# VHH binders against SHC-transforming protein 3 (SHC3), part 35

Target 1, 186 residues: SHC-transforming protein 3 (SHC3), of Homo sapiens (Human) (q92529r149to334)
Amino acid sequence: LGPGVTYVVKYLGCIEVLRSMRSLDFSTRTQITREAISRVCEAVPGAKGAFKKRKPPSKMLSSILGKSNLQFAGMSISLTISTASLNLRTPDSKQIIANHHMRSISFASGGDPDTTDYVAYVAKDPVNRRACHILECCDGLAQDVIGSIGQAFELRFKQYLQCPTKIPALHDRMQSLDEPWTEEEG
Short names: E, the ipSAE of ESMFold2; O, the ipSAE of OpenDDE; V2, 0.75 times the mean of E and O plus 0.25 times the DockQ between their complexes.

## First folded at step 18 (VHH; framework vhh_7d4b_2)

Design j05 (from k01 with T110V; at its last look DockQ between E and O 0.71; V2 from the best seeds 0.70)
Fold by ESMFold2, look of step 18:
Structure j05 (fold): chain B 186 residues (1-186), chain A 125 residues (1-125)
Amino acid sequence: as target 1 above (186 residues)
Amino acid sequence: QVQLVESGGGVVQPGRSLRLSCAASGFRFSTYWMGWYRQAPGKQRELVATISGSGGSTNYADSVKGRFTISRDNSKNTMYLQMNSLKPEDTAVYYCAKTWMITNPSFGTVEFDYWGQGTQVTVSS
């Protein structure tokens, strides 16, 4: 992943995540992304495909997900993935929807049989705090997008390992839950 | 439908080598992290090695570092585990594993929730 890779995808929106992802086991993190996709898809008119998984029964999932932000829902966007960030811009590139520095992104998932055309990732930003962002990626593009995100994670982590100082955990380097998000955590 | 098929197991003497293969289908192989787990009789399943989708990053359990090498050939949709200097303690069923979730390594370690049927490795004199 040299200077970055740009995809044109549909932004469906995001939904706030009210707990630290590090405090949740792996199975719960997976369920959160599936539930987030389901809720956002139901709220966005004309979203492609149906989420085939039945609604999660857990009250725990309902307590972990907060309010949705659908300001740019359904918009075709430019997504640029680099070792520095995930940058989401409007089609004319005049407005940045979000810029998520790699250190502020916890995980990404998508392209599995139940969410074939979707990618979800959890990140912090000043507008949405910690949120799960949902992308609709048609025509098999989801697996390309998730692959590029994975490569960006990998390459950024290798940069951290070149430092003799112990690299802080991503969660510990993020702002606290109750503070405004900033893009420039170092 | 994801399928992970392990092969290459067998019975070998201590100090010998084996190469395990995992043939994968039902997903874009190069996109996702893969791993090897093993389970000895009466023991819990343990992580042996992981490899990134590109093959550029690997991680190993301390018990196998320097002896085992994980690799993948994305053109053949196949992951491998080269096991050198085998010990009786390496006797186990070895499982190929994958995950749909890509975790930022700064956040935590890679975890898996899909396993193949396994292949038996027995190290016995």
Scores: ipSAE 0.575, ipTM 0.743, lowest interface PAE 1.1, mean pLDDT 81
Fold by OpenDDE, look of step 18:
Structure j05 (fold): chain B 186 residues (1-186), chain A 125 residues (1-125)
Amino acid sequence: as target 1 above (186 residues)
Amino acid sequence: QVQLVESGGGVVQPGRSLRLSCAASGFRFSTYWMGWYRQAPGKQRELVATISGSGGSTNYADSVKGRFTISRDNSKNTMYLQMNSLKPEDTAVYYCAKTWMITNPSFGTVEFDYWGQGTQVTVSS
């Protein structure tokens, strides 16, 4: 990916995910992502309704999905995808919306027939904690975006494998991600 | 609509080779991870191999490592499983699989939610 690839997409915001995605089965993870898209799209004015027929959310999903952060919702943004991070910026590049290190991104989805114009990814950051971020990517762009994310995942992983000295045991990485951000009481 | 059609299965003797094919349609083939599963009689479905959209990354179950090779031709929307040195234990229905969910390999194994009808592989003396 070199310096990365940049897309212009619409940021719709994010919704907190209260449980580790790794601790959930695949079906549940898929449902969470879909529900996140649905909830955020409903909350953002002008967003294309993702689902014609919305199934009522399960109690389980409601317990996993937290509050939405709709800061910057509806904005056209510059999305830069690299092996290092997903970088979200305002069009004038003056403000960083989010910079999600690749290591903090666990899952991404895009191009699903029910959500064809959307890309969703789960990332950890200090502001949103663990959250599913929703991008509106129209006119087939969602497949391009998710393809680039997939490539970035792959390349980063290859780099990781080639540098065995830095490979914390998969076990240790899984534990470090589950460590609650202890707020240092200062 | 997503379609996955497996072919190439059959009956072979131990030590022989088979090549399975999966013809895919209804999505941008090169974008998504693909995989092979198998299910033996009375056993749970198990992951055999996975391959990235570009084909640059592959993973194998320990039971097939060194004997099986997963590959893809994105120009043909086809994924393959070359199976060498087949054993009776490899007898199963083999399924082609895809997903819309991309997992960061650093966080775990890739899982799949779309499956073909499967193709029977029987290894018997």
Scores: ipSAE 0.826, ipTM 0.912, lowest interface PAE 0.5, mean pLDDT 89
ESMFold2 (binder alone), look of step 18: mean pLDDT 81; pTM 0.817

Design j06 (from z06 with S57T; at its last look DockQ between E and O 0.72; V2 from the best seeds 0.77)
Fold by OpenDDE, look of step 18:
Structure j06 (fold): chain B 186 residues (1-186), chain A 125 residues (1-125)
Amino acid sequence: as target 1 above (186 residues)
Amino acid sequence: QVQLVESGGGVVQPGRSLRLSCAASGFRFSTYWMGWYRQAPGKQRELVASISGSGGTTNYADSVKGRFTISRDNSKNTMYLQMNSLKPEDTAVYYCAKTWMITNPSFGTTEFDYWGQGTQVTVSS
């Protein structure tokens, strides 16, 4: 990916995911992502309704999905995808919306027939904690975006494997990601 | 609509080889992870192998490692499973699989939720 690839997409915001995605089965993870898209799209004015027929949310999904952060919702943004991070910026590049390190991104979905114009990814950051971020990618762009994310995942992983000295045991990395950010009481 | 069509199954003797093919349509083939599952009679479906969109990353179940090779030709929208040194234990229905969910490999293995109809592989003396 070199310096990365940049797309212009619409940021719709994010919704907190209260449980580790790794601790959930695949079906539940998929449902969470879809529900996140649905909820965020409903909350953002002008967003194209993602689902024609919305199934009522399960109680389980409601317990896993927290509050939405709709800061910057509806904005056209510059999305830069690299092996290092997903970088979300305002069009004038003056403000960083989010910079999600690749290591903090666990899952991404895009191009699903029910959500064809959307890309969703789960990332950890200090502001949103664990959250599913929703991008509107129209005119087939969603598949391009998710393809680039997939490539970035793959390349980063290969780099990691080539540098064995820095490979904390997968077990240790899985544990460190589940460590609650202890707020240092200062 | 997503379509996955498996072919290449059959009956073979132990130690022989088979090559399975999966023809995919209805999505950008090169973008998504693909995989092979198998289900033996009375057993749960298990992941046999998976391959990234580019083909640059592959994963194998321990039971098939060194004997099976997953590959893909993105220009043909086709995924393959070369099965060498087949054993009776490899007898199963083999399923081509895809997903819309991409898992960061650092977080775990990619799982799948779309399946073909399957092709029967029988290894018997």
Scores: ipSAE 0.873, ipTM 0.936, lowest interface PAE 0.5, mean pLDDT 90
Fold by ESMFold2, look of step 18:
Structure j06 (fold): chain B 186 residues (1-186), chain A 125 residues (1-125)
Amino acid sequence: as target 1 above (186 residues)
Amino acid sequence: QVQLVESGGGVVQPGRSLRLSCAASGFRFSTYWMGWYRQAPGKQRELVASISGSGGTTNYADSVKGRFTISRDNSKNTMYLQMNSLKPEDTAVYYCAKTWMITNPSFGTTEFDYWGQGTQVTVSS
């Protein structure tokens, strides 16, 4: 993957995920990403053409999804995907919107028939806690973005398997709130 | 529109081999994990094997390890399951599957949410 692959996409915002995605059934995880896309698209002016069918919020999903953050909503951004992180910057590259280390990203979804031009990924960071971040990727670009994220996941995991000096410690599992130890990674 | 079309099923004697194919269309094949599931009569569907979009990572159920090999040819948008040393217990409908959600392997095993129509494999003495 080298220094990463960069895309220009639209950042729509994020919504806090109040429960661990790992504690949820797979069908619930997919519903959360679709609901997150729906809510953010409804809240962002000019995000027309997102869902073919706009699904109403369910009581179950309302208990899992929290507050949205629309601070950078609708901005074109530079998204760089590498084995280290997903890096989101403003168009002039002067401001980092988010930098999500691979160890802090659990799932990514997008390019499905109901959300063809969207990518959703769940990550932790100090500003948004655990949140589902929504990208708008027009003209089939969503599947390119998802493919790059998947390659980054796979390559990072294989690098870990090649250097398995220790099962990741408990503090490594909490790294989204703390700086990761440099000596844990090569 | 997404299509997953399984082929290569049939009736074979124990100890023989079959090769299943899954022709995929309507999405970027190389992007997504793919898998093979099977369902025997009266049983729940179970994962048999899975393969990453690149083909570089594979997983197998314990019941088929060493006998089955999953592979993919991204230039032909086709996934395969080579099934050697077949047993009567392998009798099932085999389904090609894909997922729209990519799981970071550090956080769990990939699961699947889109299915083909299936192809019957019968291993009968």
Scores: ipSAE 0.704, ipTM 0.829, lowest interface PAE 0.7, mean pLDDT 83
ESMFold2 (binder alone), look of step 18: mean pLDDT 80; pTM 0.815

